# Designs tried in a protein design chat: VH-VL binders against q9xwc2. Part 14

Target 1, 164 residues: q9xwc2
Amino acid sequence: VTCDFKNELVSMNWNVKNNKIQIHFEHNNLTENRWTSIAFGDGPGMNNLESIIFSRREDNVITTNSGYTPKKKKVVVDDVSYVTVNDVQITGNKLKVTVSRPLGPAGPRNFSLDQCLNWMVVPGGSLSNGKFKKHHGKIFFIKDVCAAKCTAERIQRINSNKAL
Below, E stands for the ipSAE of ESMFold2; O stands for the ipSAE of OpenDDE; V2 stands for 0.75 times the mean of E and O plus 0.25 times the DockQ between their complexes.

## First folded at step 4 (VH-VL)

Design s01 (framework fv_greziprubart)
Fold by ESMFold2-Fast, scan of step 4:
Structure s01 (fold): chain C 164 residues (1-164), chain A 122 residues (1-122), chain B 112 residues (1-112)
Amino acid sequence: as target 1 above (164 residues)
Amino acid sequence: EMQLVESGGGLVQPGGSLRLSCAASGFTFSEHYMQWVRQAPGKGPEWVGLIRNDANDYTTQYAASVKGRFTISRDDSKNSVYLQMNSLKTEDTAVYYCARGHSYTYQGMDVWGQGVLVTVSS
Amino acid sequence: DIVMTQSPLSLPVTPGEPASISCRSSQSLLYSSGYNYIDWYLQKPGQSPQLLIYLGSNRASGVPDRFSGSGSGTDFTLKISRVEAEDVGVYFCMQALQTPLTFGQGTKLEIK
């Protein structure tokens, strides 16, 4: 069961409790006027993706939004975010953020994470005049994430196995 | 220091037109939804409409009482939002405020202009 | 449209005493995020409205901690733990869950 992802730029882990999913996300180089996102969907790339978007403004304020990218178009940001921000910190260029949302259907699209989906981390692009400019680099793909199976007990078991 | 400054108010006859301007300073204007709120003499505030940011294609929404008569627009290069008021009615007499929504949303209006008086009278 | 109803409409308070203002919405303002999409504003005489509380319980920048917002779903309360002279004005709740954004009728806080 996949309940974490890590490379040199980003790390992410998630767990499920009481029909909610909590995602802890870190980005080691989120500079001023840049965005990064976690996206969920069946297809690769920017096609019919549900997203959680993190933006860094010049005053070092981190904004978290929910949104989606329909049919190879640019990101659309929801007027009312359905994602809860539990903690956010920015130190230098390192972002640490913890968010949660319902595991089942949520938001204007009734999108559920209580299903096996392909996840991706879009490392980020620039913000220009309030626009989310397209990312022109590697997108980190996490195939077949069955998030409902990422309970505290399972995560503890996984970590115990890695320690051995 | 974050500021919004309105201009363009005045006295106009029923059926007339008037254009209000609102200039922003001290924050990244282009990231915010902008809103117009009015307050008739002795009454509470009434939401007039909003314009979204570039990320949401500058789409607009209006209160039913002004739909078809009022138009909201913005010019991010000038840090300004505008309210074009056509076919003005006596009921449109009010102090008009511009306000910013939180970044990429319409809730949490934390910066307001000083307001401009619009009087519609014969 | 969501209708917002405030009580009381007039609230005379002795300085240093607590004050409480209620707001009811015609439908739930609790969203799937777990937030209640209600804001509270204060309009001092001759001034523009100013934000006090957003998303149900979060104080806006510069707002003293004597102000607090509480409630969930359809019933909300703004509390001032210790009223001061500068708190005089009209208080408005506003729902921000959906357009059109709608305000309560207002509660006028007056010093006795």
Scores: ipSAE 0.545, ipTM 0.820, lowest interface PAE 2.2, mean pLDDT 89

Design s02 (framework fv_greziprubart)
Fold by ESMFold2-Fast, scan of step 4:
Structure s02 (fold): chain C 164 residues (1-164), chain A 122 residues (1-122), chain B 112 residues (1-112)
Amino acid sequence: as target 1 above (164 residues)
Amino acid sequence: EMQLVESGGGLVQPGGSLRLSCAASGFTFSEHYMQWVRQAPGKGPEWVGLIRNEANDYTTQYAASVKGRFTISRDDSKNSVYLQMNSLKTEDTAVYYCARGHYYTYQGMDVWGQGVLVTVSS
Amino acid sequence: DIVMTQSPLSLPVTPGEPASISCRSSQSLLYSSGYNYIDWYLQKPGQSPQLLIYLGSNRASGVPDRFSGSGSGTDFTLKISRVEAEDVGVYFCMQALQTPLTFGQGTKLEIK
């Protein structure tokens, strides 16, 4: 069961409780006027992605938005975010943020995370004149994330009938 | 210093038209939704409408009282937002303010213009 | 449309004393994010409105900590712990959950 991901740039873990998913996300190099995101999709590629976007503005202000990417290089930000920010810290260029959202359908697209999806971490790009510019670095893909299984009741199941 | 400066107010007869301009400085204008809010003499503020930023395709929304008569537009290259007012009615008499929403939203209007008076009278 | 109702309409206060302003919405402003989508504004005489509180309880930049917002769902309160002469003006709540954005009628705070 996949409930975490870590490499040299980013670290992420998630758990489910009371029909909510909590995601703890860290980025080791989020500089001023840069964005990074966690995206969710049912297929490969950069189309029709639901996302949580973190942006570092001037004066160390961190903004968190929910959004949608219908096509590659297009990011649409929701007017009203359905994601809760539980904690946010920026120290030097290291971002630590904890967010939560409903596990089931949420937001203007009624998008659910209780289905098995491909997750991705987009390491980020520049914010230039209000535009989300193309990402820099490799996108990190996490295949077949069945987040609903990331509960305390399933921690003892070290082997799953789920493939890979 | 973050500023919004309106212009284009004045006296107009019922059925007439006016175009208000609002110029921004001191912040990244293109990151913000822009809104128009009006206040009739002795009354509280009334939301007129908004225009989203480029990420949301510059889409607009209006209060029912002005829909079909007013149009909001923006030019990010000039850091300006506009309100085109057509078929003006006496009840459109008010001080008109432009205001920015917070980043990528209509909530948290933390920067406002000085307001311009629009008087619709014969 | 969501209707916002404020009370009282007039609030005379002695400097140094606390003040409370109430705002009720015709529909819940609590969203699935856990935030209440209500903002509070102050309009000083002859000036444009200025933001005091956003998303229910977050103080806007430069706003003194004597201002606080509380409440959830349909009942909200703006509190000033120690009123100062500079706090004179009309206070407005505004729902920002859905368009059209709607304001309360206003509460005029006056120094006794």
Scores: ipSAE 0.603, ipTM 0.833, lowest interface PAE 1.7, mean pLDDT 88

Design s03 (framework fv_greziprubart)
Fold by ESMFold2-Fast, scan of step 4:
Order: structure tokens, then C-alpha cells, then sequence
Structure s03 (fold): chain C 164 residues (1-164), chain A 122 residues (1-122), chain B 112 residues (1-112)
């Protein structure tokens, strides 16, 4: 069961409780006028992705939005976010954010994480004149994430059975 | 200092047209949804309509009372939003305010213009 | 359209006393984010409306902590714990869940 992801740029872990998923996300180099996102899809393509988008503006404010990518390179932001921000911190260029959302269907597209999906971390792009510009860079794929299985009990069992 | 300054109000006969302008300063205008809200004498505020930012393709929405007669537009290079009012009726008499929505949303209007009076009478 | 109904319409208050304003929506303003999409505004005499509370309970920048917003679903309350003379004006609730955005009819707070 996959309940975390980490590399040199980003770190993420998630758990489910009371039919909600909580995601803790860190980005080590989110500079001014940049965005990054977590995206979810049921296929290998970059179309029709549900997203949680984090943006850093020049006034150092971090904005969290829910959104959708209907086709590659296009990001559409929801008027009313269905994602809750539980905590957000930016220290230097390091972002630490904790968000939650319903595990089941949510938002204008009734998108559910209560199914096995491919998750993606889009390391980011630039923000220019209110538009999300994609950076040419590697997208981090996390295949076959069955988030409903990431309960505290199951995570604890996985950790206790690991041998050093 | 964040400001919105309206202009273009005045007296117009029924059936006439008027264009209001709203100039923004002190914040990154292009990131915000912009809204028009009016207040008739002795009444509460009434939402007129909004225009989204570039990320959401500058799409517009209007209150039923003005749909088909009013048009909202913006020019991010001039930090300005506009309200074109056509086929004006006496019930359009009001103080018109422009206001910014929060980032990428229409809630939390925390910066408002001073208001501009539009009087529609014969 | 979502209809917003305020009570009372007129609220005379002695300085230093608490005040409460109610707002009811014709449908739930609670979204899957867990937020209630209701804002509160104050319009002082001769001035533009100013934001007091957004997303149900969050105070806008510069708003004194004597102001608080509460409630969920369809019933909401704006409370002022200790009314000051500068608080006079008309208070409006507004739903921001869907367009058209709609305001309550207003509550005029007066010093008695």
C-alpha cells in the first residue's frame, strides 16, 4: 500500500479517516510567482486530471485551489474550492502544506479518490498575469495509489513489519 | 495602498447608454476576479456581475436584471475593469461599485471603489 | 437564486453591550471543503461596504476581534461582543456559494 512519496524536490504523505483524506505536501523550492500541484487521474495520459494547486505570489501569500486539467498544459481553477487548508507555511523557498478533502466524490466534477488512481506531482511552472504556465520538467508519477487503504492502522502495520 | 477608482457616472435618459470604468492600483490586478455591485437609493447592495481572470478565460456572469443589457470587460494591461450599460431603465438608478474578489474566486470582496452615481431619469 | 434573510432589520444597542445579527439562507451554504460560503459586510454612513467576515468565520484584515461569525448550513450569526460608537452602520450578509451572489436586506445598527 502506497501512502507516501519522496524525492529531492517534493515530499508527500496521506492518510484517510472518517471518509476524508488528509495530504501533507512539501516542496523544497517554490519561489515567487511559481505554482505546483498534485494531480489525479485514472489513465496514463495528462488529460482530464483533477488537481490541488498551490501558488506562491510575489507578496509571499500561498494560495490553495482545487482545479482541473482538461488537456495538457491547460489549468482551470474552480470558483469554489472543495479542498480544506489545514495548515500552510512558507520558510524561504520551502512550502509545507496540509490539506484535506472528501475521500469520495467532491467538487463540480464529482471526482472520487475512493478508487485506485495514478497520482502525479507537477513540480511546477510560472505564474504570469494570472495564468498558469507549465515549466518544461519531469512530472513525478505515483502509480496505482489506493488511498482508501491508507488508514492509520494499516500504515502502522506496514511500518512495524519493515526490517532495517 | 490598494485602491479601486471608478469614473463615468452621470445622468442619462431612459433607453440611453453609459460606460463605467474602474482603475486598480497597489495590487496584482490580473490575478483577481472583478465584480460590479450597485445600490439603489434606500436599498441594500445588489450584485450586478463579475469577470474572471485570464486563467479562467475572462468569462463573465450577470444578474438576471441586467443580462443582455450590461457587459463587463477588462484590460489587464491598463489595470482596469469596465461596465457597459445599454438600454438603461429608471430602476438602474444606483451608486455603482467595483470590487475585487479574492484570488480566483468571487467571495471575500476586500477592496471596493468609492462608488459612482448613475441616475436614469427623463 | 439563493435568498438571504436577515433579522432584525433595526438593532438599537447601548454602547458596551453585545449585539447579534442573524442571517438565514434558503439552501445550505456548507460546501464539501467544510467552509460555509457566507460573507459579512458593514456599510458605515457615506462609505462603501467593507468586508468584516469571509468564509463564515474568518475576520478580514484590520477587523477587531470583537467581531465574530458563526453558524453552519442555513443559519448564521454575526456577533459583536462589545459595541463601540464606530460600529454604527448597516450590516449585510452575502452568500458566495453560487451566482448570482445575493445579499440580505440589511440590519441597521444604531446607538441608543
Amino acid sequence: as target 1 above (164 residues)
Amino acid sequence: EMQLVESGGGLVQPGGSLRLSCAASGFTFSEHYMQWVRQAPGKGPEWVGLIRNKANDYTTQYAASVKGRFTISRDDSKNSVYLQMNSLKTEDTAVYYCARGHLYTYQGMDVWGQGVLVTVSS
Amino acid sequence: DIVMTQSPLSLPVTPGEPASISCRSSQSLLYSSGYNYIDWYLQKPGQSPQLLIYLGSNRASGVPDRFSGSGSGTDFTLKISRVEAEDVGVYFCMQALQTPLTFGQGTKLEIK
Scores: ipSAE 0.557, ipTM 0.821, lowest interface PAE 2.0, mean pLDDT 89

Design s04 (framework fv_greziprubart)
Fold by ESMFold2-Fast, scan of step 4:
Structure s04 (fold): chain C 164 residues (1-164), chain A 122 residues (1-122), chain B 112 residues (1-112)
Amino acid sequence: as target 1 above (164 residues)
Amino acid sequence: EMQLVESGGGLVQPGGSLRLSCAASGFTFSEHYMQWVRQAPGKGPEWVGLIRNKANDYTTQYAASVKGRFTISRDDSKNSVYLQMNSLKTEDTAVYYCARGHEYTYQGMDVWGQGVLVTVSS
Amino acid sequence: DIVMTQSPLSLPVTPGEPASISCRSSQSLLYSSGYNYIDWYLQKPGQSPQLLIYLGSNRASGVPDRFSGSGSGTDFTLKISRVEAEDVGVYFCMQALQTPLTFGQGTKLEIK
């Protein structure tokens, strides 16, 4: 069961409790006027993806939004975010954020994470004149994430078995 | 200093048209949803409509009372939002305010224009 | 449309004393994000409305800490711990969960 992902730029782990999923996300180089996102869907690419978007603006404020990428390969921000921000910190260019959302259907598209999906991390794109510009750089794919299985007990058992 | 400055109000007869303008300064206008809110004499505020930012394709929404008669548009290169009012009725008499939403959303209107009076009377 | 109902409509207060304004919504303003999508505004005589509280309990920039917002679901309260002369005006709640955005009728705060 896949419940975490890490490389040199980003680190992410998630767990499920009380029908909610909590995601801890770190980005080591989120500079001013940049965005990054976590996206969920059935395939690679930027079509019909549900997303959680993090933006660092000119005033160093970190904004967290829910959104989606329609068939146009465009990032669209929801009017009202259905994602809870539990903690957010920016130190230099290092972002640490903890968010949660319902595991089941949520938001204006009734999108559920209570199904096996491909997740991806879009490491960065620029913010310019109120637009989320196309990302530059490699998208990180995490295949076949069955998030409902990432309970605290199951994660603990997996880690214990690896240690032995 | 963040500011919104409105213009274009006045007296108009029923069935007439007016175009209100609202010029922004002191913030990144293109990132914000923009709202129009009106207040009839002696009454509380009534939401008129909004226009989203470029990320959401400048899409618009309107209160039922003005739908089909009013149009909201914006020009980010001029830091301005507009309200085109057609087929005006006496019940449209009000002070009209433009206001910005709290970032990329319509909630938390923290910057408002001074208001411009529109009087629809014969 | 969500209907917002305020009480009282008129609130005379002696300076230095606390004040409370209630607002009820016709449906829950608590969203799956865990936030209540209610804002509070003050309109001083001759001025445009100004934001006091957003997302239920967050003070807007420059708003004194004697103002606080509380409540969840359909019942909300704006409290002023110690009323000052500069607080006179009409207070409005507004739901920001869905369009059309809707305001309460207003509460006029007056000094006795």
Scores: ipSAE 0.508, ipTM 0.809, lowest interface PAE 2.4, mean pLDDT 88

Design s05 (framework fv_greziprubart; at its last look DockQ between E and O 0.03; V2 from the best seeds 0.00; counts 0 for: pae E 4.3 > 2, placed apart)
Fold by OpenDDE, look of step 5:
Structure s05 (fold): chain C 164 residues (1-164), chain A 122 residues (1-122), chain B 112 residues (1-112)
Amino acid sequence: as target 1 above (164 residues)
Amino acid sequence: EMQLVESGGGLVQPGGSLRLSCAASGFTFSEHYMQWVRQAPGKGPEWVGLIRNDANDYTTQYAASVKGRFTISRDDSKNSVYLQMNSLKTEDTAVYYCARGHIYTYQGMDVWGQGVLVTVSS
Amino acid sequence: DIVMTQSPLSLPVTPGEPASISCRSSQSLLYSSGYNYIDWYLQKPGQSPQLLIYLGSNRASGVPDRFSGSGSGTDFTLKISRVEAEDVGVYFCMQALQTPLTFGQGTKLEIK
């Protein structure tokens, strides 16, 4: 069971408690007028994906929005975010954000994370005049994420038993 | 401020027993598993054991060197973790530290006590 | 048990100069998640160990950015870009992939 992900650019982990998923996301180089996102979907393609979008417009202003990526379209930001921001920090270009949402159906599209899904991380895209531009770079693909199994208890056993 | 404070150390003869306590403050104790680490004089740290908290179900792991002799327990209502040391040996002489772990993700042992000296000598 | 081997054991450094400590594990510490379960700790003279780096490359809270951890699998490195007087102490790597948790021998960093 995968409950975390890390590469040279991003580090993230998630856990489920009380039917809510909490995601801690770190980006090592989110410069001004840039956005990054976590997307949930069925495959590596950027089509019809639910997304949590983190953007830095100017200085230390960080915005977090829920949204989705229509098929062969750019990301669309929801008018009202169904994602809760628990913590956000930006130091230099290092972003640290903790967000939460229901594990089950949520948002205007009633998208659920109860099932195992592929996750994707968009390393970065440009913001221009407040609009999200196409991302650059290869997306990070996380296969077979079963968030529902990432309970605090399970994670604790994995981390504490030290029998990996 | 997050803090761990050990107590209960001292001088004991081989074969004797001691009980160490570690009192936590400044964080939600029940949301962390606790570890004991010891350090003999002039040596590096040695992991002693840990105690988990799975919804008030406490499970433990021990180093082979102390298994069967040492027992780790905790009282979340008192924000405390304990190390019962029986059948003490001279090689158990060390400064004993308590340290916290994390249940959501591994984040190392990021909070340590100041340590308490245990001397086993005839 | 996983054996952690540090080098060097003694590290005299001139202030302002960089320092590098190596740690090798007898088994791979890379987990399927992509994290390496290795920590770095510093024990300053007369003090308790303190966490510097966890999971190979994550800097603990309050740790200056002059400290960095790198490596994967069985070969890891702690680097200090510019050594300061306050960095004096013994550095330990520790694996947390499996119990028992095991430490390296320690590297004693001293100022020349």
Scores: ipSAE 0.052, ipTM 0.595, lowest interface PAE 2.7, mean pLDDT 91
Fold by ESMFold2, look of step 5:
Structure s05 (fold): chain C 164 residues (1-164), chain A 122 residues (1-122), chain B 112 residues (1-112)
Amino acid sequence: as target 1 above (164 residues)
Amino acid sequence: EMQLVESGGGLVQPGGSLRLSCAASGFTFSEHYMQWVRQAPGKGPEWVGLIRNDANDYTTQYAASVKGRFTISRDDSKNSVYLQMNSLKTEDTAVYYCARGHIYTYQGMDVWGQGVLVTVSS
Amino acid sequence: DIVMTQSPLSLPVTPGEPASISCRSSQSLLYSSGYNYIDWYLQKPGQSPQLLIYLGSNRASGVPDRFSGSGSGTDFTLKISRVEAEDVGVYFCMQALQTPLTFGQGTKLEIK
């Protein structure tokens, strides 16, 4: 069962408790006027994907939005985000953020993570005058994430198998 | 200094048309949703509608009382938002305000214009 | 549409005394994000509205700390700890959870 993802740019882990999913996300190089996101869904490419979007504007404040990608190269943010921001830190260009949402249906599309889905990380794109421009680099895919299985007990078992 | 300035109000007969303009200054206009709110004499405010930013395709929403008759548009190159009012009724008589919300949302309207009076009367 | 109901509609206050205005929504304004989507506005005589409080309890820039917002779900309160002469006007709550955005009827605050 997959409950984390890490490469040189991004570190992410998630856990479920009390019908909520908490996602810890780190991005090592979120510079000013850029955005990054976590996207969910099984649609082809970047079509019809639910997302959580993190953006850093010129005022050096991190903005977190829920939203979706109705088609490739298009990011639409929700007027009212259904995502809770539990903690946000920016140190130099390193973003650390903890968010949570209901594990089951949430937001205007009634989107649920209480099923196995592909997760994606968009490593970054430009933000200009409030517009999310094309991302750069390869999307990081995590196939068939069954987030509901990522309980504290299961994560502890995974960690014992990877102990070093 | 953040500022919104409405123009284009006045007297019009029922069934007529009128176009309001709202010019913005002192902030990055293109990031914000823009809204119209009206206030009939002696009454509380009534939300008229909004237009989203470019990131959300400039989509619009309207109160049921004006849908089909009013159209909101914007021109980010001129830092302006507009309200086209057609098929005006006496019930549309009000002071019309433009307002901005926080980025990506319609709440927290922290900048308002001075308002313009629209009178619909024979 | 979410209906916002304010009380009282008229509020005469002696300067220096506290004031309290209630607002009730016809459905919960507490969203799954954990925030309450209610704003408070003041309209001084002859002026356009000005934002006082957003997201239930956050003071807008330049708003004195004698203004505070509280409540959750369907019941919300705006408090002024010590009313000053400049505070006269009509106070409106507004829900910002969903369109159409809707305002309360207003509370006219007057100096006795």
Scores: ipSAE 0.309, ipTM 0.766, lowest interface PAE 4.3, mean pLDDT 89
Fold by ESMFold2-Fast, scan of step 4:
Structure s05 (fold): chain C 164 residues (1-164), chain A 122 residues (1-122), chain B 112 residues (1-112)
Amino acid sequence: as target 1 above (164 residues)
Amino acid sequence: EMQLVESGGGLVQPGGSLRLSCAASGFTFSEHYMQWVRQAPGKGPEWVGLIRNDANDYTTQYAASVKGRFTISRDDSKNSVYLQMNSLKTEDTAVYYCARGHIYTYQGMDVWGQGVLVTVSS
Amino acid sequence: DIVMTQSPLSLPVTPGEPASISCRSSQSLLYSSGYNYIDWYLQKPGQSPQLLIYLGSNRASGVPDRFSGSGSGTDFTLKISRVEAEDVGVYFCMQALQTPLTFGQGTKLEIK
């Protein structure tokens, strides 16, 4: 079962406890006036994506929002975020953030992560006049993520077996 | 210093129109939802409406009491938000405040204008 | 519309004593994020409202730590641990969960 992802730019891991999913996300090069996101979808396309969006503003302020992408280049930001920010740090251009949300239906679209979905990390784009500009860079796809299986007990079993 | 300054208040007759302006300085105006809140003499504040930022297509929402009569707009190049008030009624008499919401949200209004008095009377 | 109801409406307090203001909402302000979408504002005489607390329990910038917000769902409390002369004014709760945003009727804090 897939409960983490890492490459040169980003690192992510997630776990489920008490019907909530906690996601730890790192981005090694989030510069000023840029955004990045974690997106969830039923298909492999870039339409109708549920998202958790991280934005770096001037003065090193990091803003976390929930949102939705009805089409590839447009991000709609929820008026009321359904995502909890548990920890956020920016050091140089390295972002480290821990967020949580309900595993089941949440937000204005009643979107659930309690099913196998395709996840993606959108490296991001520029922020201009409060607008999320078109993303640049390769989108990182993580196929068939069954997040409900990423319990602490199951993760411990996986790690114990790998040690053998 | 972050601030909002309203202008354009005054005395107007019932059925008349008035346009309020609110100029922002000291923060990145374009990222914030902007709101109008009014307070009638001796009463508590009443939310009038809001306008979202560019990311949410400058969409607006209004309290039922003003819907169809009031219009909120903004000009990010001038760091300004506006309230166009038409078909004014005596019950619209109030001090009108503009206030910023948090970034991309309408909650946590931490910067308010000084308020501008609008009196609707004959 | 969500209705916000405050009590008491008038609160005379001796300087240095604690004060407590209650606010009730007609429906839950607890969202799936785990946050309660209630803000608290203070309006000093002749001034604009100023933000004290947002998202239930977070103090706004520059707000003294003698102010605290608590509660969940439909029942909320703003507490001042030691009232000072500068705290005179009308306190309002506001729900920020959905539009229209709605305020309580206010609690007037007076120094005895």
Scores: ipSAE 0.599, ipTM 0.823, lowest interface PAE 1.5, mean pLDDT 89
ESMFold2 (binder alone), look of step 5: mean pLDDT 92; pTM 0.944

Design s06 (framework fv_greziprubart)
Fold by ESMFold2-Fast, scan of step 4:
Structure s06 (fold): chain C 164 residues (1-164), chain A 122 residues (1-122), chain B 112 residues (1-112)
Amino acid sequence: as target 1 above (164 residues)
Amino acid sequence: EMQLVESGGGLVQPGGSLRLSCAASGFTFSEHYMQWVRQAPGKGPEWVGLIRNSANDYTTQYAASVKGRFTISRDDSKNSVYLQMNSLKTEDTAVYYCARGHMYTYQGMDVWGQGVLVTVSS
Amino acid sequence: DIVMTQSPLSLPVTPGEPASISCRSSQSLLYSSGYNYIDWYLQKPGQSPQLLIYLGSNRASGVPDRFSGSGSGTDFTLKISRVEAEDVGVYFCMQALQTPLTFGQGTKLEIK
């Protein structure tokens, strides 16, 4: 079961407890006036994606929003975020953030993460005059994430097997 | 310092029109939802409507009492938001405030204009 | 529309004593984010409303720590631990969960 992802630019891990999912996300190069996001969808594609969006402003304030992408060139930000920010810090250009949300249906689209989905990390796009500009570069795909299986017991077992 | 400065109020007869302006300074205007709130003499505040930022395509929403008569617009290059009021009624008499919402949301209106008086009377 | 109801409507307080204002919503303001989407505003005589508390319990910039917000779901409280003369004015709760945004009818705090 997949409960983490890491490459040279980003890393994330997630776990489930008490019907909530907690996601720890790191981005090694989130510069001023840029955004990055985690997106969730059914099957391969760029349509109808649920998102958690992180933005860095000129004053180094990190803003976290929930949202969705109806088509690959557009990101829509929810007026009322359904995602809890548990911790956020930016040191130089390195973002570390921990968020949580209900594992089951949540938000205005009643979107659930207790189903197996394809996850995506959009590494970056620019912010200009309050607008989320189209991302550039490679999107990182994490196929067939069954997040409900990422309990402490399962994660411990996976890590024990890797250590051996 | 962060400021919102309103203009364009005055006395108008029923059925008339007025355009209110609200100029922002001291913060990145384009990142914020902007709101209009009014207060009739001796009454509490009433939400009039909002306009979202460019991330949400400058979409607008209005209170039922003004829907179809009032229009909110903005010009980010001028750091300004506007309220076009048509078909004014005596019930529209109020002090009109512009206020910023928190970034990308309408919660937490932490910066307000000083208000402009609009009096609708014959 | 969500209806916000405040009590009391009039609150005479002796300086230095605590004050408490209640606000009830016709629908739950607790969202799946874990936040209650309620703000509190103070309008001093002749002035624009000013933000005191946002998202249920967070003090706005520059707001003294004697102000606190609490509650969840449909029942909310704004507390002032020690009332000062500068606190006189009308206090309003506002729900920010859905449009139209709606305010309570107000609580007038007066020095007795």
Scores: ipSAE 0.606, ipTM 0.843, lowest interface PAE 1.8, mean pLDDT 89

